# Ledger of designs, part 2: VHH binders against Methionine synthase reductase (mtrr-1)

Target 1, 246 residues: Methionine synthase reductase (mtrr-1), of Caenorhabditis elegans (q17574r271to516)
Amino acid sequence: TKPFEVLVVSAEFVTDPFSKKIKTKRMITVDFGDHAAELQYEPGDAIYFCVPNPALEVNFILKRCGVLDIADQQCELSINPKTEKINAQIPGHVHKITTLRHMFTTCLDIRRAPGRPLIRVLAESTSDPNEKRRLLELCSAQGMKDFTDFVRTPGLSLADMLFAFPNVKPPVDRLIELLPRLIPRPYSMSSYENRKARLIYSEMEFPATDGRRHSRKGLATDWLNSLRIGDKVQVLGKEPARFRLP

## First folded at step 1 (VHH)

Design b9 (framework vhh_brivekimig_d4)
Fold by ESMFold2-Fast, scan of step 1:
Structure b9 (fold): chain B 246 residues (1-246), chain A 126 residues (1-126)
Amino acid sequence: as target 1 above (246 residues)
Amino acid sequence: EVQLVESGGGVVQPGGSLRLSCAASGFTFSSYSMSWVRQAPGKGPEWVSSISSSGGSTLYADSVKGRFTISRDNSKNTLYLQMNSLRPEDTALYYCARESLTDFYGWEDAPLFDISSQGTLVTVSS
């Protein structure tokens, strides 16, 4: 299952004419080009978008790792020759030869709330004793409720954690090891005709809250709203082999 | 009712100092990252500074780094901006802003805000 490029050929807003009663819908059409010959699509089928991580968030994380200045240089992932596990493999969702920018933009799920192993790495990566104490508390058995209340329930991302703990400077290799795969996002096609798929979706309305974060759907919706005629989008023609629907 | 009320603006000479305050009400202030945004006459809005909900993390635009200090008092629901070594280029309407509901706390080039105040004018005269 390999992603391929499609072209945005229309992007329209459908809005109620009365401003205070606006329920904004967006309609996006993508042209599959020659890839349409390989795929059997019908209205209602899912199109899987490879939604990139926002450039600002990627840059923020790479800057904290001290590697933003080399983010566009080709790098090779290699297994540490001193590892205790000679069978250790490079993560399958990351290319062996790539750039750090590409890895963090397209391959790693930086928006998913970090698990306790990653928070432990953050604790090890701070020069501030108070930050270290707090991060270690979040990893403890006694801290399970606090972890849920502070990190998991509000959906804090890695960038959110780095903003909250400004002295944490994690090694980029540990992030590549511990961040999960960025999974393509499914959207039902409203129509498919002459190699073109049309999507109709509603802009997400988030009520004023206590600072809790957007869901994974918020990221995809914000990205789709940014698309304009002429933009190129990476898609999967079918569900990836290891994909797990929510 | 959610409100942000700024105070502390005025006219100051180059090299002078000014302290802005923002009183927040109608929401749980301690749960939100807060920012200062400014808009110079005839120009678009420019992000100035952000502070995390606890006050433990701060970010500054390069144009103000080392001169401005953002702080907050969660017990008083108040946000502050201490402005030192003011320059004519700092002349703008300054807005107190609450962070929008985003997966990312504002980085220096593109923070999103869901609530902002009416603004307070800061004029740095020659």
Scores: ipSAE 0.000, ipTM 0.153, lowest interface PAE 14.0, mean pLDDT 74

Design e1 (framework vhh_enristomig)
Fold by ESMFold2-Fast, scan of step 1:
Structure e1 (fold): chain B 246 residues (1-246), chain A 124 residues (1-124)
Amino acid sequence: as target 1 above (246 residues)
Amino acid sequence: EVQLLESGGGEVQPGGSLRLSCAASGFTFSSYAISWYRQAPGKQREWVSTISSGGSTNYAESVKGRFTISRDNAKNTLYLQMSSLRAEDTAVYYCARDTEYLFGSDWEPYFDYWGQGTLVTVKP
């Protein structure tokens, strides 16, 4: 399932793009180039896009870790030689030689709700005793229902947790260890002709009203809306394999 | 209505220079910190530089010493002077209002606060 690069050759609105109160449709066309030679797609087949995390969210997380200023410096990932874990390994979805910005933009799923082990790390990373108490409660046996009701079911992201607990400053290496791999997103092709796949997707903006709502788009929709003619994007021709560490 | 309009992009050889402009209207320009972001092909938008309402500046490490951000409040215009351009500077460049004033959080994206962008291509 190795990703390959395709070129954005059109990006169009099907409905009125200036109205925020109605559903809009957007069409993106990507050119497979020479990769099209062995592909036999039909309308309705899925293409898997490697969707990057939003730059503002990545910056927010790296800033809280105290590493935004070195985010673009080349770093080499290695197993902590003092680790207690026998046979510990670098996560397979992260390149050994990379940058922090690349890891958080393309490799790590920062939108997936933190599990209890990551919440424990957040608890250990705050100077505020009230934040620490609440975070420890959420990852305890007694807090199981609260964790489900306030974290897992509503789908809070790492950024949401850091926003809610402003004194939490986690070590970046612990985030790299505990965040899952960012998995490519499937989109159905509306057409496939002459090496080009066309995607049509729908979106709706909810304008802010009486302080109750925010205007926001989902990760994949925000990224698709940012695409312009000439952009290169990474795709997979088939569903990616899920790898589970023992 | 809030409008941000970038210009000045183009094709340039490695080591060359370009000056980008962002014309702002529909809000009190002098009251906001304004930033430059860029988006390389296949990547998400990345922060490049910010200038505060008071004129203090900050830069991403990759552009320090090569790029200079400035503003002209009388003309409601933001500038980015780019020098010693490299292939890795190839991107669409956007200007954006400081999201902190609008959302209280810099991680909340909203495209209406971004300009339409101007393409910079650095190639031999």
Scores: ipSAE 0.000, ipTM 0.096, lowest interface PAE 16.7, mean pLDDT 73

Design e10 (framework vhh_enristomig)
Fold by ESMFold2-Fast, scan of step 1:
Structure e10 (fold): chain B 246 residues (1-246), chain A 123 residues (1-123)
Amino acid sequence: as target 1 above (246 residues)
Amino acid sequence: EVQLLESGGGEVQPGGSLRLSCAASGFTFSDYSISWYRQAPGKQREWVSTISSGGSTNYAESVKGRFTISRDNAKNTLYLQMSSLRAEDTAVYYCAADTSYFGELSWPYEDYWGQGTLVTVKP
């Protein structure tokens, strides 16, 4: 149900990370501490990591919303009467009382390509007539190919869109409403002994395509590569529903 | 090392034309989308146009119908053909790779920018 904290106690590269010709492998060991007593993990079992959004992207988005200076203050979600949405609701994946930094770091998937409703909000949030016209075009029937070619297929994030349209300053409440939930990522444990789980993973690369200009590493892999001894990470303590290994 | 070198800027009268070029080196040019940006004095940098690795083009509304972006993969060169130039087009024009970022990682740190080329539209 509720995520709990584990401690990174080892982080090692298996291959030379500076070699262009060798795919980098990394080993991370996490200590379950007191939670080890309640969990029965075996090699091959999945652990679900709550992968945070990168701090730089979160800060960039919050700064563009004009709320970075209050990002760490406790806030309560409320319905904005200026949205003109009769049945507006607080999204189930966002806590009622929290901070903006927490919401954007752990609860909202800011890496998922924005859909046309969110692009419409970006269009309404720019003072620049040229940006507004282009964003509205991407939401039109005539703009469907451009939306697919330049937004959906390449997988542009909200941060990418805000970079491309520097005068867009969206209301933070509209982003909370329209961004999807950030879902924990499963990893198989290569070993589990003495309360410590070890995982070995490779840097995942997505090749350049016509719609994606360069190879990229996945969000979870990049985050795991940043982990160092002493870091605390959140995991979901969910046991596999299916039959366990003998 | 990735390098982008712009050329073709200069002074032109309103209604005139200019062609900008950007010579790229240090990466596989044909695999990447490349963009033109511009920055007028005292203003934020503005996106102008992008061309995908497959040749699909996209333009800012202010230049649509007046500017044409193109690429020559054999020469590792990006072009911007500008016509019907206006005083508002006066800016330093930058060639950029990875500026519209097609990925999940390390934005904005993987951006590569040229040094820029000045375009001045004077009556």
Scores: ipSAE 0.000, ipTM 0.143, lowest interface PAE 15.3, mean pLDDT 73

Design e2 (framework vhh_enristomig)
Fold by ESMFold2-Fast, scan of step 1:
Structure e2 (fold): chain B 246 residues (1-246), chain A 124 residues (1-124)
Amino acid sequence: as target 1 above (246 residues)
Amino acid sequence: EVQLLESGGGEVQPGGSLRLSCAASGFTFSDYAISWYRQAPGKQREWVSTIYSGGSTNYAESVKGRFTISRDNAKNTLYLQMSSLRAEDTAVYYCAKGDLYEFWSGTPDAFDIWGQGTLVTVKP
């Protein structure tokens, strides 16, 4: 199950985007081309879009790791020679020979709130005693409520945590080890005709309430809104296998 | 059009205080989270604080306990009360509609929706 490219052939507003009284709806049409012969789609079936991480977040994370300048160079992932794990393996969702930019753009879920093990790595990676103390509190047994209230419930991403704690400079290999796999996103097709799939979706309005509670659908919607005629997007024809959980 | 206009910056000695203001227009101010960010010369832009529509607040660790964010929905105005100022607080301070998610989900051009900024200089 390898992703394949489809072509964006229309990207339209189906309601007036300038009306303050009506939520906007978008219609995206993608052309499967020769791949249509391999697929038996009906209206209501899901297309799984490989939604890339936003370039701004990826560049920010790689810069904080001190590796943005080599982000486009081929690199080989190997088991860390200093690891204490006897059966340590390269994560299956990342190619052994790739680039850092490709890994962080397409393979790693940087948008999901970091778990306590990753927050521990952030604590170990800061030169600031106050940042270290706060991060250690968030990953302690006594800090479980603070972790839930500050990180999990608001849905802070890794980029958000790095922005809030500016002296944290995590090793990039620890991020590759601990970040979960980026899972393709399902969208129901409203129609499928002449090798073209159409989907209709509503623009997300994020609630301006206590904490950051933006769903994964909100991030994907921003990407869909950026698509224009002529763009190529990666899709899967069936539900992706799950290899890692957050 | 969305407009944000920052004011209140200036020169202050270490340990001093300043109050920044951000006047907002072109959107329903009370419905949105509003944030303060800052950028010092040669450094990355840094999130400082956010106040949500419900009145709850979040702060960067570097300013927690020293800065207070507040809003006046009747006046469409955001405030940042800064106390115990340090040399490292020297930066241009920006007002932004929304929280970190809105910033990160934007294109590189999304930076253009922020206000023009107000300079804070902490000099001995």
Scores: ipSAE 0.005, ipTM 0.227, lowest interface PAE 10.8, mean pLDDT 75

Design e3 (framework vhh_enristomig)
Fold by ESMFold2-Fast, scan of step 1:
Structure e3 (fold): chain B 246 residues (1-246), chain A 123 residues (1-123)
Amino acid sequence: as target 1 above (246 residues)
Amino acid sequence: EVQLLESGGGEVQPGGSLRLSCAASGFTFSSYWISWYRQAPGKQREWVSTITSGGSTNYAESVKGRFTISRDNAKNTLYLQMSSLRAEDTAVYYCAAESPDYWLELTSGYDYWGQGTLVTVKP
């Protein structure tokens, strides 16, 4: 299903945001406009928001790849004729002709903990032999527990891994190949009236861990908190075709 | 801005040697597969040699045993040591940066290939 654009028409706090003793809740209302004619929503139904990756995190990753200065130039992905892969293909969730900024902002999940294949690419991309050895350990069959304990359970992002291994400079094409699709986020509507959907949410924060340099807020919560009246956001009216969110 | 700048070409007699260099800037050199290509007068470009990010090398049959590719990641520089040169090696030599599986090709105002350096083997 193709996402469509809706307008933010209200954004308000339901508790005092300056009180240290009270957790704040926020209410956001979006106007479906002409798209409302096609939709039959009831309170409790989910709306799926296409949440972009934070610009600062995208810039950090592209800078480490040495491509931040060309991030806004139109580019085309092509198959390397020297590849040994029999059925090499451009990932289906990335447009063949686009920009690096668009790919990393809207198409690729940069916050999901990297899997072992991506960590192997990071190992191949460092000039430091100690970093390479550690990253290869995390990819080994015998390193499964270390991978789980250090990377997966703490929820380290690609950016966290790049902070932990400062000499890793991965090729951007390998990141595009191996990063998963960025999946739209479901939110239950508290109300739907006069073509407007309302949602209520609470702020959530993730604490610092061994590999994480700083504590951080969840991607969707940070983005929702940034929304102002007049902002336009992309939504899906139903679940993504191939992926069902828990 | 991505740049590849070749140097070290010149005129040499058959059986002679030359060392070509390619200075790279504007991208993470150490992470890329880097190759040498050449273009003889009136012909299309042909692949000569590749060195991977991990240091593995491969060579075209016509140059195997005579040419050696190497890289210096600290200097962002690629080298081609050419020995036992033949008249058929006369060409403009270019370096190019490539990914293992696929690469980005900019559709406007950009070329991943330098200006080239001319090698002439005189009879």
Scores: ipSAE 0.000, ipTM 0.199, lowest interface PAE 13.3, mean pLDDT 76

Design e4 (framework vhh_enristomig)
Fold by ESMFold2-Fast, scan of step 1:
Structure e4 (fold): chain B 246 residues (1-246), chain A 123 residues (1-123)
Amino acid sequence: as target 1 above (246 residues)
Amino acid sequence: EVQLLESGGGEVQPGGSLRLSCAASGFTVSSNYISWYRQAPGKQREWVSTIYSGGSTNYAESVKGRFTISRDNAKNTLYLQMSSLRAEDTAVYYCARESDYDILTGEYPFDYWGQGTLVTVKP
């Protein structure tokens, strides 16, 4: 299943005009155009949005890998056919000829907390003995509690780890190999009429820690809130396959 | 003191051209990589282009072939030449000297940003 482009034709706030408390939801309408002829959607069906990673975070990661200067050059990603890794963790054929920026923006989940194998790679990628020791501890059996408490539970991203360990310069090939696939986000369609899908979601705010720092928002919600009329977005009509079928 | 001052923004018709300038002080543009970012109303800040200390350049896919980043080392000034402008290019354009990422805010806290210059593409 390949993603296809749809056009944002409305983006508005919906309130109950008679409510004592103003409760706001956001409504986005996308036009499927000619792709509507190939899809049989009913209200309640899921549409999957391909949500890009933030440009600043992608830039930071590529900079630390030493590849920012070539990030926009065409490159061919070679997948080792002898690897027994889950295909979702390795970009498929559609990404064989691409750019590093495209891969890190649209294909790889850079916000999921890195697992112990990736932290091991970070440990191998620093010349600082103290950073290496700490990262190796987080990968050890004895460090499982620390890993859970300081990495997994708080949901630290790869960028968070690289910021915490400034001397870690991981090879970009190892990141591509170990980062999971960025999974399109499902949203139930409130209606589907005249080749246009309407989506409604709640706009939630998370307060800043001390009222002065910016609040941290979720990737999908932040991106959806940025959409306006005329924007083109990539979508999938079906749930992404987790494994390659025989 | 590090300062970046953008200029050259304005109103232009679709298909038109504008040249943006960024005057830098407190550091040398030829010894750093410097980027252009833009932010349209209601949208997140978007990377546009970077020029590296060695003189190589990169561009966002949406502006490739239409925008050209350059610098004048003698004037310590960065430029963005914009051609074939589209309504979607309407944004406040910022030049930035990048620093390390801040995990607390999700931003680059030591990035030096100018005040921005508004580009409006109207039909």
Scores: ipSAE 0.000, ipTM 0.185, lowest interface PAE 18.4, mean pLDDT 74

Design e5 (framework vhh_enristomig)
Fold by ESMFold2-Fast, scan of step 1:
Structure e5 (fold): chain B 246 residues (1-246), chain A 124 residues (1-124)
Amino acid sequence: as target 1 above (246 residues)
Amino acid sequence: EVQLLESGGGEVQPGGSLRLSCAASGFTFDDYAISWYRQAPGKQREWVSTISSGGSTNYAESVKGRFTISRDNAKNTLYLQMSSLRAEDTAVYYCATPGSTEELFWYLQSEDYWGQGTLVTVKP
């Protein structure tokens, strides 16, 4: 299914007194325009939003890799097993001309907590022996609980890890190899009429931790909250394969 | 550990009524909003209704006037009273609540905890 553009026509706050952990609910209305004729949406159906990574986090990561200055230069992606996550985005056996900024903004999931293979690359990429020792501990078999408690449970992103370990300068090619694909996010429509879908969602926020001084909202929540009337967003139609919980 | 257990599903004729229950444990029930969702065969999961910790309610347009959500904080139980049931209401019904976990699942957005579901079949 090819992504298509929809127009944001309304964005409203609904304060939600739903719990003592009060979450702000927001309502966004998007207009499908001419694409409405291709879709038979009903309330409750999912829309898949292509959520970009925030520019500040992308710039921070590329700067740490020493490549921010060339981030907008065209580069050629090869069909190489070491970049197979990226190659899944490129049809056939042809090269795709892109930029590092585009890859990190649109194609790579930089907010998923790094797995142990990526943490090992971070350990190999630091000039500081104390940082290296700590990172090696986190990716060791004996460090499983520390990894869970420090990285996985708090939901630390790659940017959070780079902030916590300021001397880590990973090669950008290793990040492209090991970061997972950025997947469109499903949102249920509360209503659909006159070519317009309404979406109601709650803000999600990750608390401040040892690796992050300030609380951080989730990627999709930050992006949805940034939307204004007149914005155009990319969406995918309904998921072709059925999904269900046990 | 947070647990949600639905009950009350079954077979009913069009125009009939059913009352679903969701027994909650392992968290401070009174402090959380809690919702009903449903999933019909071959379709995506859809939101049905939410009740806030303070008792405010909201409903999907397709069920307004036919379904009533309520809660009993003393029993840690959520209810969904369904009336004027239609064939299109046939689905597995789930209760769900946002958790305090810091992991978001791809298909669940803001809901962290889900029950196992209870099947409602509206037979012609």
Scores: ipSAE 0.000, ipTM 0.086, lowest interface PAE 20.5, mean pLDDT 73

Design e6 (framework vhh_enristomig)
Fold by ESMFold2-Fast, scan of step 1:
Structure e6 (fold): chain B 246 residues (1-246), chain A 123 residues (1-123)
Amino acid sequence: as target 1 above (246 residues)
Amino acid sequence: EVQLLESGGGEVQPGGSLRLSCAASGFTFSSYAISWYRQAPGKQREWVSTIDSGGSTNYAESVKGRFTISRDNAKNTLYLQMSSLRAEDTAVYYCAAHPYEGFDLWSTEYDYWGQGTLVTVKP
């Protein structure tokens, strides 16, 4: 399955976005162009958006890995043996040639709370004995409750962990190995005509006088809300590759 | 916009005590983990302590048993109670809030944090 680009040709709010309402609706229209010839879409069918990770979060992680300055240089992925998970997110025959920025923006799920194997890598990547001791506690068998209470239940991201432990400088190759695949997000098409799909979605909006906290779902919706006419977005024409549960 | 304002610093003799406060606004304070960091002149930032939304606490070994982090969600305020202060505790102390689901608060290029509060431990 190969993701492809579609063009944003319309972006409208159904209600005044500045009205301080709890819920607003937005309509986005995307043009499939030549790719429409390959797809048999009907209203109600799902289209899968590749929602990118926020640029500030990606830059922060790459800077901590010491690779932000080469983030846009072509690099060749060396995978032996071949990994189906990575291949599902990297386009066909050119899957070995990419950039670090592209990988961390579109291919790797950096928002999910790090599992114990990744926390162990963070522990081994710090120059600070106190940070190392705490991180090793969190990924120990005896630390399961502590890991759940401090990391998993609060939903701390990799960026949150790196901020909390400022001396951790993980190798970028270990992050690529251990971070899960970023899964495209399904949206139902309200209409499909003349090779253009229309999406209608809604989000709760808090009053300006209140503090705001965005979930991972809210961050995805914020990305959709940022889209403007002329923007190009990556989509999958069908559901992501099936997963085998251990 | 997120705003954090530290206060309570000052000069103290070794063995003395100080209580630092951090007043927060612009976000749902009770939903965030909040940390104290410190930085001595010419040195890199050092993590001191964290308290999560549920009240679980963590401390750097150098301050464990001497410092106590706490929060008052009704007042949107974070505290650091410092006791048995030593010369090596001399630093500018900063508070920082990190969200549980990303880091719009953690851009190193945002100018939303105060100047910190200076703690000087003089013999």
Scores: ipSAE 0.000, ipTM 0.115, lowest interface PAE 17.1, mean pLDDT 72

Design e7 (framework vhh_enristomig)
Fold by ESMFold2-Fast, scan of step 1:
Structure e7 (fold): chain B 246 residues (1-246), chain A 123 residues (1-123)
Amino acid sequence: as target 1 above (246 residues)
Amino acid sequence: EVQLLESGGGEVQPGGSLRLSCAASGFTFSSYDISWYRQAPGKQREWVSTISSGGSTNYAESVKGRFTISRDNAKNTLYLQMSSLRAEDTAVYYCARVEYSDDFGWQYYFDYWGQGTLVTVKP
């Protein structure tokens, strides 16, 4: 399923008409335009928004990779045999000719805790022997408890790991290969008429992500709150496909 | 050149109120999360509050319900409205530009700090 663009036509604070509490809610209305002809939406149906990664976090990661200065230059995305075995194929949402900034902003889930294979790459990417030793410990069978206690349970992101290990300078190619696909986020439509979908939300009502213990309410709510009339956002009309290989 | 300049500090009685301001220049203010933090004499720096570029707010437990952070992107200005002030709130208050924050808002990493403004709550 390929994302398509919709236009923000209103963004305002309103009182939830279905709530008995007098609490201000945020309402966003998006216009599907000609895409409405292909979609059969009813109120209560989910629409999947492609929530971008925060620009500051993307810049931090690209700076550590030594590629921030070329982040906006066109580059070619190629699947090598290793990436194809791990990830089946390049997702349709990633263009063949793209930019590093676009890939890290819209295509790669940089906020999931890195798995042990990615931590191994971080270990190989530091000149500091103490950092390398610690990162290799986290990848070992003996280090499973430390991995769980230090990385998985706290929910450390790639940026958190790079901050904790300041001498790690990973190759950007390895991050593109090993970071998971950024999955669009579901939002229930409070209404859909005249090609326009209306979303009413609060931080407490934001859905959790893929079995994550803690919600991404801060990230997604901040993005929704930043939307202005005239902004264009990417959406999917149905739940996105996911890839998980051994 | 990135600059952050705090103002609005002063002496106040317990239970009183003050409004701090932070004037920002040299960057696109609306694109950044901005925090208030404070340091009392002889104590470690303590995070007080953060407001995101999107307008969401977080507060330290010690100030919840008493302090309100806000921003005016048209004026490139951050505010901290302080109410029900206590002797324990006596500190130099700094604003800081957030370089990045973790997914849970548990950690804020700063690249630029202001000079600070002194708040004294007299017993």
Scores: ipSAE 0.000, ipTM 0.150, lowest interface PAE 16.2, mean pLDDT 75

Design e8 (framework vhh_enristomig)
Fold by ESMFold2-Fast, scan of step 1:
Structure e8 (fold): chain B 246 residues (1-246), chain A 124 residues (1-124)
Amino acid sequence: as target 1 above (246 residues)
Amino acid sequence: EVQLLESGGGEVQPGGSLRLSCAASGFTFSEYAISWYRQAPGKQREWVSTITSGGSTNYAESVKGRFTISRDNAKNTLYLQMSSLRAEDTAVYYCAALPTDSWYELDLPEYTYWGQGTLVTVKP
């Protein structure tokens, strides 16, 4: 399914005095406008918000790829002719004609910890022999514990890895190929009346965990807290076909 | 305002030891991964070591087994214990941090914060 735009018409703090758990909550109301005619919602149904990646983090990654200056130019995604995969295809979650800024802001999950294939690309993209050796070690069977302890368990992002290995300058096409799709975030609707969906969520700060700047949960909460009346946000009316919950 | 201040550099003989410190302010130190880098004369900056917020460590192959990175969150201080120093370890050593707030809260052109450096000279 394709995301559509809705308008933020209310954003406020709410305290539930009748709850057994007394905490401050946030209430966001979005107006579906003409899209309301296409949708049937009941209280308790999920609305999926497309949470964008932070602009500074996107800029940092694109700068390291050497493409920040062309980030807003229209481009056509093509399969790298050097790929060794027989079944390599243009990723289904990325539009063929788009901009690099749009891809990295909206389509690619830059916060998920890199797997070994992406770390291998980082190793191939550094001019520094010491960085290359360390990154190759993290990809090896002998380096499984180091990969788990340094990358996987702390949940290091691509940006964290680029920070730790400053001479790595990865090709942007390899990142588009290997980064997973950015998954929309579900929130239960507390009500749906007159084309307007209301969601209530707990305002929660997640402290940065070992090596990880923020979880996707923390980013979604920070983004929702930043919303103001008049803001436009992208939503999905149905669970994405390829969305896989834990 | 993020500030990193390195100290502890100096002259040492081959095989000797030094302990570098990096005092941090302007961000929640305990929540961030912080790295040591070095730059030898006429060379580009080289990554040396990283320690995560929870204490997991990683090292460049050239220093593994000789250097130990550590942190004291109560003092907002990062350390690098250097032992078995070699002539090739001669460099200016830098502390580097990427605060989360610079990416998510503030629209600043600051992706990496660097200290001023501290010089380590290994003389025979």
Scores: ipSAE 0.000, ipTM 0.241, lowest interface PAE 14.4, mean pLDDT 75

